# Ledger of designs, part 36: VHH binders against Riboflavin biosynthesis protein PYRD, chloroplastic (PYRD)

Target 1, 366 residues: Riboflavin biosynthesis protein PYRD, chloroplastic (PYRD), of Zea mays (Maize) (b6trh4)
Amino acid sequence: PRLAAGALSGRCQAQAAGDLDDAHYMRRCVELARKAAGHTSPNPMVGCVIVRDGRVVGEGFHPKAGQPHAEVFALRDAGNLAENATAYVSLEPCNHYGRTPPCTEALINAKVKEVVVGMTDPNPIVASKGIEKLQGAGISVRVGVEEALCRKLNEAYIHRMLTGKAFATLRATLSMNGIITNQIGKGADQSGGYYSQLMKEYDGVIISSDLAKMSALPLSREAGTNQPLCIIIAQGESSRLHIPSLSQEHASRAIVLADSPVTVEPAGVEVAVFRQIDLESILQLLAQRGLCSVLVDFREAGESFASLLNDFQEDKLVQKVVVEVLPFWLASDGLSNLAFGGSQSFPLKNLELRDVNGSVLLEGYV
Key: E = the ipSAE of ESMFold2; O = the ipSAE of OpenDDE; V2 = 0.75 times the mean of E and O plus 0.25 times the DockQ between their complexes.

## First folded at step 18 (VHH; framework vhh_podentamig1)

Design a10E (from z4 with T104E; at its last look DockQ between E and O 0.93; V2 from the best seeds 0.75)
Fold by ESMFold2, look of step 18:
Structure a10E (fold): chain B 366 residues (1-366), chain A 123 residues (1-123)
Amino acid sequence: as target 1 above (366 residues)
Amino acid sequence: EVQLVESGGGLVQPGRSLTLSCAASGFTFSEYSMGWYRQAPGKQRELVAAINKGSTLYADSVKGRFTISRDNAKNSIYLQMNSLRPEDTALYYCAVKGYEIDSEGKYKWLDYWGQGTQVTVSS
């Protein structure tokens, strides 16, 4: 029989050295996978590292939907050195036959000795089939190394697979004294800024019609990115909506969701008219269009737009909140309720912060 | 068509040196790993040494005595064998292994072998 945990006093064990090596290589897989951020949707981001005799002999990541998976690129690097090596992969290797052979077959052909997997495939139809295929070929498989990190890498993909809905993040900017403001921090929307990076990471961004009329539409300034679909919410609008920053050539980069018929300038912008616009219906529509992730950018919001976010924690409609705090204390008349509307208080989980060019960026999960 | 041609084998006395070469054609040589393997009578084929863009690998039995190298301009790999022993007697093969990936993202496993060159170490 195994000893009870209390009998293992000391808490410091020499056996951790091998686990640390595994963690190191899996973190490298995640690092490689992130090179394709904004390029793989609807596919997950995946990285692979081939290790032989304590050295990396091959690396790869999945660069874009329709291209080979990470394992193939890593095995191309490793070649003859892959035999009897250990392959680290951030996501369970695929076992699907399609236009090209599956990644399980690639690893088997290379005669790797062992495969270390960060997380199983979240799709329940295919979960564990890749692992089972490798084991059936005599390859040793270990699962769960840096699993939390691997899951965070693909949190939107996992959410979409498990729920059928897009992963939603709410973004807002506050002054230091808690006043919601429409400006974002200095440099945030420039290359390398957090806002530019968010636009790279999300398939769509939901904004108010007021923002669309007054400002350039959100976009990423990161090199080579796909731009998010801009979803403009038009409630109680007049019969016309002008989007001055959008050319007709780029009309497909925006869609207007309206509660009454609206003529949009420029021509060619898709308009969908609904009796009622609510957040759940928006998220379902966007998932049906193939979006895995959306950002709700709370700027220039009127009461109607703000009411979309009432009780957003219910039914898990929003998973993540990103709040930028500007280094300003804004004048106020006195104490007032500056929060969004809603009927319930709730804590945020897994809070993190960082400095972003003189402002503070806070993240938390619902 | 992939072709691998080994040369440089022969009869040599123990303690002496020999250099094998392998000329490759039919693929983009610089992008793929290459390896030397050997098979002695009555034994299984074993990896001797391998080389890719950034790493070399040696079997324990030859480490410190054999050196693999490659010349991308000549599409060739070499095996410098020093301090030869009778147990190094074998048929030595050159091999290419890895994935070929085209511009459309399709891929194919490469697994090609030469005909071998005999190395005999005897007194």
Scores: ipSAE 0.589, ipTM 0.883, lowest interface PAE 1.4, mean pLDDT 86
Fold by OpenDDE, look of step 18:
Structure a10E (fold): chain B 366 residues (1-366), chain A 123 residues (1-123)
Amino acid sequence: as target 1 above (366 residues)
Amino acid sequence: EVQLVESGGGLVQPGRSLTLSCAASGFTFSEYSMGWYRQAPGKQRELVAAINKGSTLYADSVKGRFTISRDNAKNSIYLQMNSLRPEDTALYYCAVKGYEIDSEGKYKWLDYWGQGTQVTVSS
């Protein structure tokens, strides 16, 4: 008996075709949003596309905090073409009055017919209120298109919002034999390198005072980018800390977190003294300052700095791990391993591997 | 003050051509999308054509016959209407729509219309 392959009804094909188009435009929203990587904190990265008759007629993204949202730019771009169009947006349109009318009103005024939303607002207090406002105005709303992609785009923002802590990524470089090194792969810290890209994307970078004394501060080499805040952990330091690579002009790009009073050179570097320095307090402080993401750059096997990473799993303080493995076997007088992170072994999630100029870059989620 | 002044309307025979013009003032013309709308007797106002910085849009009923263009130096848009039909009889409006964004990041929706120019296509 030949099982009749049931003709999936033309409605399902049209819906499927519509779904493919939706995904395409939402991916474009995410692409647009990424143009503002490193610039939007404390706000999320958001992209918007206005589509009319199967054509993009407007595009926008949120460029930085204090500026209009992606929808406003996209609608400005579309103007008259926005009427009876579909707006795609990576994040639920805002519905609150701030300095400006909410994005829901912006969309309503433009007379869009439909809004396609990548993800709802992660804030439970405001979640779906924008959607409801649009629907109440007679606008069709679809939600959840490429949702995982939209969430990944704003993983740091979401984490900060939900936890009150900056999203933390642990980064280290290892030799082939597992030795932690302050070396970095060839070209990694140059323009186009993975480390330079991380410095572009992350709001802050945490380093030890020892590293700050011996090496140049982490910087992005990408054009037109913001530099991350350099958070220098000074534990057990003398009364003076000199940071040779930091100019007085750029003193505001660094903060020293110390367990004792310390005079920092150059002058102008902010110093915060804590009775006890722990990673949780640091991540909370950074979140309060509007940082959504921070890279913990572990370049040395210093006990003091390593102690910050004790129990990071148990306390859920680190969300992501990035490990560069160099194609070198290093001599060591002893064990210099990443011997921190709690009392239990755990698998990493969503492991990604990249070959980067002869080194292997590993990325996984805790 | 935003002003939009339409011209070029009139009585024409079917199959003839007409060019509408809209002169705009009171805003940065080059930054905004412009459109032509029409309202026939007893019908709702409808979009005929629109133009932004990089794209044009046409109603299906006028595709291939009408062409919208803009001259930023003259702060003007035009609607070349070819192969006119009796169904094209309407009051034609020029409109500007878009967001004005100030230096502080504040924005306002602009929605302004001209007084219209009458186009009548009749034998």
Scores: ipSAE 0.781, ipTM 0.931, lowest interface PAE 0.6, mean pLDDT 91
ESMFold2 (binder alone), look of step 18: mean pLDDT 80; pTM 0.784

Design a31D (from z4 with E31D; at its last look DockQ between E and O 0.89; V2 from the best seeds 0.75)
Fold by OpenDDE, look of step 18:
Structure a31D (fold): chain B 366 residues (1-366), chain A 123 residues (1-123)
Amino acid sequence: as target 1 above (366 residues)
Amino acid sequence: EVQLVESGGGLVQPGRSLTLSCAASGFTFSDYSMGWYRQAPGKQRELVAAINKGSTLYADSVKGRFTISRDNAKNSIYLQMNSLRPEDTALYYCAVKGYEIDSTGKYKWLDYWGQGTQVTVSS
C-alpha cells in the first residue's frame, strides 16, 4: 500500500510561502523603524506595514517620543485600505491608555483582520496584553516573526527596561600593535563614517575630561540627526574645566560628572558631583534621564577613566565592544592596551568584522 | 463638520457606464484615504474601491470594470463604472477613513459616510 505522501506538501509549501512573506514585511518594518535611529529614546524604535492582497498599502514608524506610534501612521496612510488587511509591527502593539488611545484600539477601529508581531513587549507586566486585546476583538495574531531582528533593533531599549541601566558599548581605536590611540580611522568621523553613524545612533557618549580638553567633542556628521549627549567624566580635575570645542550655545549638549566641585567653561554645562564615580551609577543615571544607549569612547589610557571600566564584564555593565584597528604600528613607552577589562578573560559573541577605509572594525557582544 | 455628498447614480442598462462623484468637506481631503462602498438589498455593505495617496484597491467583482480616482483640488473622488451588470445594483456610499493627528500628537479615527447614491442596472 503506497502511502499517498502528496497532500502534506501543499499546505507546508503554502505555509512556508506565507512565512517568507511575513518575514519580508517584518524586515520592512525594521527598516522603517531604523529611520528614527537616535530620535526615539526613551521609546523603542517601531515600524509598521499594512498589507492587503499582497501589497503594501500603508507604512509608518515611530519618529519620536510624544508622537504617535508606528501603527497610527501606517493606518493613517492606509485608511480605507486597512480594512481586512494584515498589519505587521516590529513590537507588540501597546494596550495602555495614555494621552491617546492604545495601538490595539487603533488597529481594531481600522478593522484589520490580522496582526503579525515581531516581538512581544519586553516588559513582563504588559507582555502579551496587547495581543490578547486584539485576539479578543476577533483579530488573528501571529507573534515572533523575525524576532531576533526585532530584538536587535531595540537591544538598548530592552536592556534599559530590564536592568534600569543604559546599554553600554565600549569603543576604542588600536594600532596594529595593540596601543590605544585617540586617533580615528580615515573618514570614520565624517559623514557616512562608522563613528559618525554611532554618534547618530547612540543617545549619549562618555568621554574623559582630558579628551574634552584636547579635542573636539564627538559629533554625528549625518544630516538631520540628533547629537548624542556628551557625558564628560571629570576625575581629579582642578577647580576649573575648560571645554574649548563646546560653545555656550551648545552647552546643553554636555554634562560633566565630577568627583569634586568644578567650574565648567562654557557656562551652562550641567555639572553633577559624585562622591564616587563608577560606571554602574553613571549608567543608572543615564537610564533615569531617558537614555537607552551610551557609547563609552575610550580614546586614552588614562588611569582615572580606565578605572571606570574595571570589572565591566563581571558586573555586566558593558554589553557591546567596538574596536577599530588602524593599519599603523605606533611607538609606545609601554602604554597599555585595553588591559582594564577585568580580572578574567572571556570570549566575545557574534563577532562581526568590517573593512572600513583601510582600517578593520570589530564588533562583538560581551 | 465632515460632509460627503454622492452624486451620479441612476438607472442604466446592462453594459452601460456610469460615473459617481463624491464631494468632500470639513477635513483636509488630501491627507485621507477615500473609498466607495455599496450595499445591495439584503446584502451587507461591501468595499468597492478605495484610494489613498499612492494606492488603489478594488473588490474582485469590479476589477477591470471600475476605476476610482481623486481630485484633491476639488476635494472629490470619482468612481467610473464600466460594463455595468445587474449585480452592481446597490446604494453606493462614499466614505472617509483614517487617523487625524493633531500637532500635539493626539489622534482620532475618522469614519464618515455619505447618504449614498442609488445605482440600478436593469434591462
Scores: ipSAE 0.783, ipTM 0.932, lowest interface PAE 0.6, mean pLDDT 91
Fold by ESMFold2, look of step 18:
Structure a31D (fold): chain B 366 residues (1-366), chain A 123 residues (1-123)
Amino acid sequence: as target 1 above (366 residues)
Amino acid sequence: EVQLVESGGGLVQPGRSLTLSCAASGFTFSDYSMGWYRQAPGKQRELVAAINKGSTLYADSVKGRFTISRDNAKNSIYLQMNSLRPEDTALYYCAVKGYEIDSTGKYKWLDYWGQGTQVTVSS
């Protein structure tokens, strides 16, 4: 048809080429930001690319909380070459004073001509103030380039800012015939495996007390990783809980949430006692402690652990589901499947699928 | 204390060449970008050429005629100016710009200029 998506006029050709350049540089910002995955919480992951005359003259990312933001590193790199350049940044530049001047002033002082922003800051204290400051200084600002990619990068940060609760992902493993298994896929927990990478990305992991008693606590095998906090759910436990894989030296890597007083071995593991343990209260508590993201690792789960997930869709407590399907067929002992989650059926959104070392990994949003 | 000292300016005939030098001190020279700027009488100061660790940049008016280079051993940058034109007549400055970031994450904008060296291209 006339003016079809694949056909361009001369002026549209130039605009389409510019759009591809913008998308390219913004995707580079996201790549840079991902280098800090697992290290910036509670701060978002941010990348910045400075472009002058069609060339990248500076790059940066925010490496961890307490360090400069991405723009400062990119401007350090670009130096004299930043004047009249275009700065691409995956998240709206900050405009607050603190220990150091704000990133908006850094961009203004460097005399950049234009700033291209992936997404506005969801934090209600600072939303749109960075864009407003730049525009007030005569800098051209464009917003929304690769916005979906930029939002997915910081989905946990956004969720925590908007709701005051940690972003939650349910992870489970199924056989080909839909039976829950306690073993994860071959190689998944090794360096480069999806499970190891999940442990790098998430601030905490919720597990059953049965898993903690029977297996090593979940950890990432990626180099240089901050390990997730292990949140152990101890419902109906006796007065004692032994975690054999945890040394006293590393007691701070775990917290036990129990419905009655319990003595934990090793000594020094924090114990919190609740009259009733429910997922909403857990997610609020973890967010208050600075965690933006939590993985619910559905392994060695009994009925009490599974009950945390009742009505998770209706209560908007879990945002994402990750299911690993193993390439084998289990003998069934009845209805051993993921049948919890209230009475109302609902579709998952944004389905993704990939092959992970002979297994299939499915991801979708609630 | 940051010090930038330009030299090598002078009077030269059109079509000839001239090399400017800038000696730098008071900072870790190799860590920062450096630039040459010029200001003609009655005009705004403009970037001529800049160099950082991975890139060089030239104003359109000097591309193909001027070359910026640096010598980290001498803490110096240079501007080789070939095929000079009367329009190149200006006071030429070197400058260092960029962020200094300390181990605690505090940062400071560096924006230092030399005194300038005059280049005059005339018959």
Scores: ipSAE 0.624, ipTM 0.895, lowest interface PAE 1.3, mean pLDDT 86
ESMFold2 (binder alone), look of step 18: mean pLDDT 80; pTM 0.781

Design a4A (from z4 with G98A; at its last look DockQ between E and O 0.49; V2 from the best seeds 0.00; counts 0 for: pae E 2.04 > 2)
Fold by OpenDDE, look of step 18:
Structure a4A (fold): chain B 366 residues (1-366), chain A 123 residues (1-123)
Amino acid sequence: as target 1 above (366 residues)
Amino acid sequence: EVQLVESGGGLVQPGRSLTLSCAASGFTFSEYSMGWYRQAPGKQRELVAAINKGSTLYADSVKGRFTISRDNAKNSIYLQMNSLRPEDTALYYCAVKAYEIDSTGKYKWLDYWGQGTQVTVSS
């Protein structure tokens, strides 16, 4: 008996084809949104594409906090072509009046026929309200297209919103024999290098005062990018801290968090004194200042700085780990490794491996 | 203030050609999509053609006969109408969807229209 291969009905094929197109346009939204990497905090990165008759007729992304949202730019770009078009957006359109009318009203006024949303608003209070507004206006809404991609795009924003803490990534460089080093892979901190890209993407970078004394402050070498806030942890410092690589002109690009009063050179660097410096308080402070993401740059085996990483897993203070493994063996008089992360071993999730100019870059989630 | 001024309308015989022009002012012309609409007597206003930075749209009734173009240096759009038919008789409008900042600093979308130019196709 020849099992009749059931003709998957033409409707399912059309839906499947539609789904593929939806995913394609949503990926474009994410690509557009990424153009604003490092510029949008405290706001999320958002991209929008207007599609009519199988063609993109408008594109936009949110460039910076205080500026219009992606939908506004995309609709402006599309103009009259937005009528009876489909809008793709990586994040649920806002429904609140702020500095601008809500994006829902913009879409309604543009007379789009359909809106495809990558993910709902992560804020439970406002989640789905924009969708409901659009539906109430007679607009068809689909939600959850490439949702995982859209969430990953804004993982830091989502984390900050849900926890009140900046999304923290621990970064370190190791020799092949597992020794922590302040060295970085060839070209990594140059334009196009992975470290330079991290400096572009992250809102802040945490370093020790010892590192700040000895080395240039972390910077992005990417063109047209914002520099991250340099957060310098000063524990057990003398009454004076000199940061040779920091000019007075750029003093506002750094903050010193100290456990005791310290005079910082150059003048103009903000100093905050804490009775006890701990990573949780730092991440909360940074979140309050509007930073969504921070790189904890562990370049030394200093006990004071390492102490900040105690129990980071147990307390869920670090979300991501980035480890660069250099292709050489280092001599060491003792153990110098990242064994400061708590009392328990744990697997990393979603491990990614890249070859970067002869080094191996490992990235995983806690 | 946004201003749109249409010109080039008139009375023509069937099969003839006509070119409409719209001069725009009061906004950054190059950043916005522009369109032509028409309204025939007793009918609703309908989109005829639209143009953005890289794409054009035409109503099915005018596809292959009408061509919309823009000149950003002149802040103008044009509608070349070929093979005109009596059914093309209408008041033709230039339009823009502009994004404005109101006095409170809030953004709003506004549709702006010209006064229109009359096109009459008759034997």
Scores: ipSAE 0.207, ipTM 0.693, lowest interface PAE 2.0, mean pLDDT 89
Fold by ESMFold2, look of step 18:
Parts: structure tokens; C-alpha cells; sequence
Structure a4A (fold): chain B 366 residues (1-366), chain A 123 residues (1-123)
């Protein structure tokens, strides 16, 4: 076919189309990777698309820790068609042996012509080694296609690799007039709702003891999910704590962090006692337990729980804030419900918003 | 033991048609791609056509003339070669080149070839 365009138009359109083609395939990689949300920790989510002659001939994603990486599934899918093809991968291919051979060798064996990488791996063990291995084998490598999208996909993994600490998000719900509420939006905790998705995507969730006593513990309603560890903060009297929604068979889904000895029902729930509970100490314990991501669910807080968050932006304790705004205007005696937020003002970065079943979800970075 | 057995080669006049078959055994046929390759004397082996679960691929020199297909029930792939030319004269090979992944998540590179079947297009 012939385009009705001059020489300058033809050159510009061909280059622009090539750039858009790369972005298209990389966005597909991210889409594929998201199918494994909540299943790959501590591994990152990765997708791979094999393209030959402008057509997708193979696709794959990393489904779960301990399973093959995305590239292997995509190469299995493409088979004989992978030779001389372009492989798009959302994260730099690994170049180390574990239970299985490295992904760089898989791409080399299949004789792909070119690899397009969304982002380099921040993990110091693998840093740039995958790209270098591919280049050494004569494979052309391009880096940085849809990099921002690829980094957002694995923000918790990146934070963990660069800092050794879990990625922490603060979640709260507000009325339209800014009053903190204990209820979440209609349908948010049902399958497909944003709260259910958060519970699938985070390794742990921190809640107050009041919430644990009064309501069901946070869990995901998404099919086939790994449930987050529920971290219950118990401050105050040395008394009993009953968690009515937790069965003894599932006692391992919760841990209680207390400032004094407490008897927990059901039996078998782990209790850790601190002389003084603060957010940094909590996050240190959770990182030691291997959690890559933690959500602080600010509901039924009371003064003791709220005090944990007075200066959450200090020392890089929290990276992200998620605020749900409900379509209600609540009566108030003043601005006391807005005292949450610490001793300093700061702008949130990369603010995004979306509608979620009649309310608004706001997201930003500290 | 992986085995690939080609058949259907022979001497054919230019402009005529020929169908090659490849019977496969020793692996889970329906899960993997298969390909036809050819090698003329003094030339390197080249891909002619390949098929996986959702796509086909053809060399430019055979587009519109050759058709690859598969029958999972018979563990076989086929190459329908129409409008044959003297340049199509070669030894034709069937091959599987793919990653095999077992139920435990271990994987290995499959790279197996048949013995070939001769196609000669002349007078």
C-alpha cells in the first residue's frame, strides 16, 4: 500500500508509528503482568510479548513466585516463530541461575533479534547484567519504553530493592467536606472493588484493634488471592482482645502488636509486645518478616492509632497515599476531624484520580 | 524420545503441487509450535513456514504459494506447496524449537529435527 504523503510526512509518520508500536506492545506486557497481581511477591510482576512481522506470536507473564518468568512462557508460546523476532519485556531479563536457567539464556537460545525493555532491574544482584548478556550475544537491546508505567507496576518491588524496606501506603476515607469516616464506599470491598483489589495487592494491612473488634478483618474478595497479613495495633489496657471475624484455623492471618501483654481470642494469633509502638518499629518488624508492601488502613482509629501517623512523611516511612472521597456532606462541630497529618505541609506528587462506584479515589506520592 | 518423520517428497514438474507431512511423537504435540525448513545444496537451512497455536509465519519466497497446517489428533503438520518452482528444490525438514515447561515449573529448550524429505522440481 501507498500513503498519500510527501517525503517529510512519510519520514515523520514512520518514526511516530514505530514509537507507538513499541508503546503498544509494552503496554500489553504490563497488562499481562497485572494478571499475576498479588501472586508474585517477593518477585516483581513481569510480562513479555514476542513480535514478528508486526504481529504478536507469543505472550507470557510470571504467574507466581517459583514459576518460570514471563519470557519463558512467551517463548514457549511463540516457539519456532521467536527466531529473528522482537521480544518486549516490562523488566530487564534476569541473568542468574536459581531453580531454573536465566531468562537471558532463554532469549538467546530462541535467537530473538531484538529485546525491548521497559525498565532496568533495580535489584543490585541483577543490575544491568541481563542487558549486557543479551548485547554480548549480538542481540539488539532498547531500554525505557513506557518506563513510567513499568515502574509504577512494580513500585513496591523497586522500593524494597533500593531501600531494603517495605513500600507503605496510607489509606483513608473522607466525606466531601473533608471529615474522616470509618465506612468505605459502596461495593469497594466486594469483588472488583478498589478495596478488595488493595487487599490482593499488599502483603500486609495495618488496622486498629477497635476495627478488629467491631468488623470483619480486611480481606480480598478477588478469586484465587493470597490474603494480606493483618497487623492489629493494640494500645491501652492490659486486657483481652477478641477478634470475632477470625477463626482459629486462620489465626496465622493476623498478628497483634501491643504495648502490654494481651490475651487474644482466638488462640494461636501471634502477639508481639513493644514498650512503645511507633510506625517505624512496626515497619521494621514487617520488613524483617519479608513483607514488600504494607497498607495502613485508617479506620476506627481513635487517638492512639492516629498518633502513629503524626509525621508519617518523615524518614520516608510512607511513600503513597490513597484517599477515597465519598459523595456525602457530613455535619461537623469544627475541623477536629482534619487534625490528622503531622507537623508539616508538603505537596503530593503525581496525583491521580478516578471514579469508583459513586465516589472518587485519589492517589498521590509523598 | 522425540521423533519427527517427514514424508511426501518427490520429483514434481514446475507449476505442480505437493503436500509434505511430518508425524511427531515423544512430546506433547498440541502445546508447541512446529516449523518447516529447507536446505538446498550449498545453501544454509532456512525457515519456510511455522505454526503455533494462534499464528502462521511464511518466508517471503513462499508467501501465497505454500500453506502450513496442523492436525493435533494425528500429531502431524503439513506443508501444502502450490505453484512449485525450480528454486523450491531442497531437502525439507520438520522441526520443533520451543521451551517445554513441566508441571513443577522446570523448563528446557527443545531443538529437534527430522531426517528430511527431498523435493525436486524439474522438467
Amino acid sequence: as target 1 above (366 residues)
Amino acid sequence: EVQLVESGGGLVQPGRSLTLSCAASGFTFSEYSMGWYRQAPGKQRELVAAINKGSTLYADSVKGRFTISRDNAKNSIYLQMNSLRPEDTALYYCAVKAYEIDSTGKYKWLDYWGQGTQVTVSS
Scores: ipSAE 0.481, ipTM 0.841, lowest interface PAE 2.0, mean pLDDT 85
ESMFold2 (binder alone), look of step 18: mean pLDDT 79; pTM 0.770

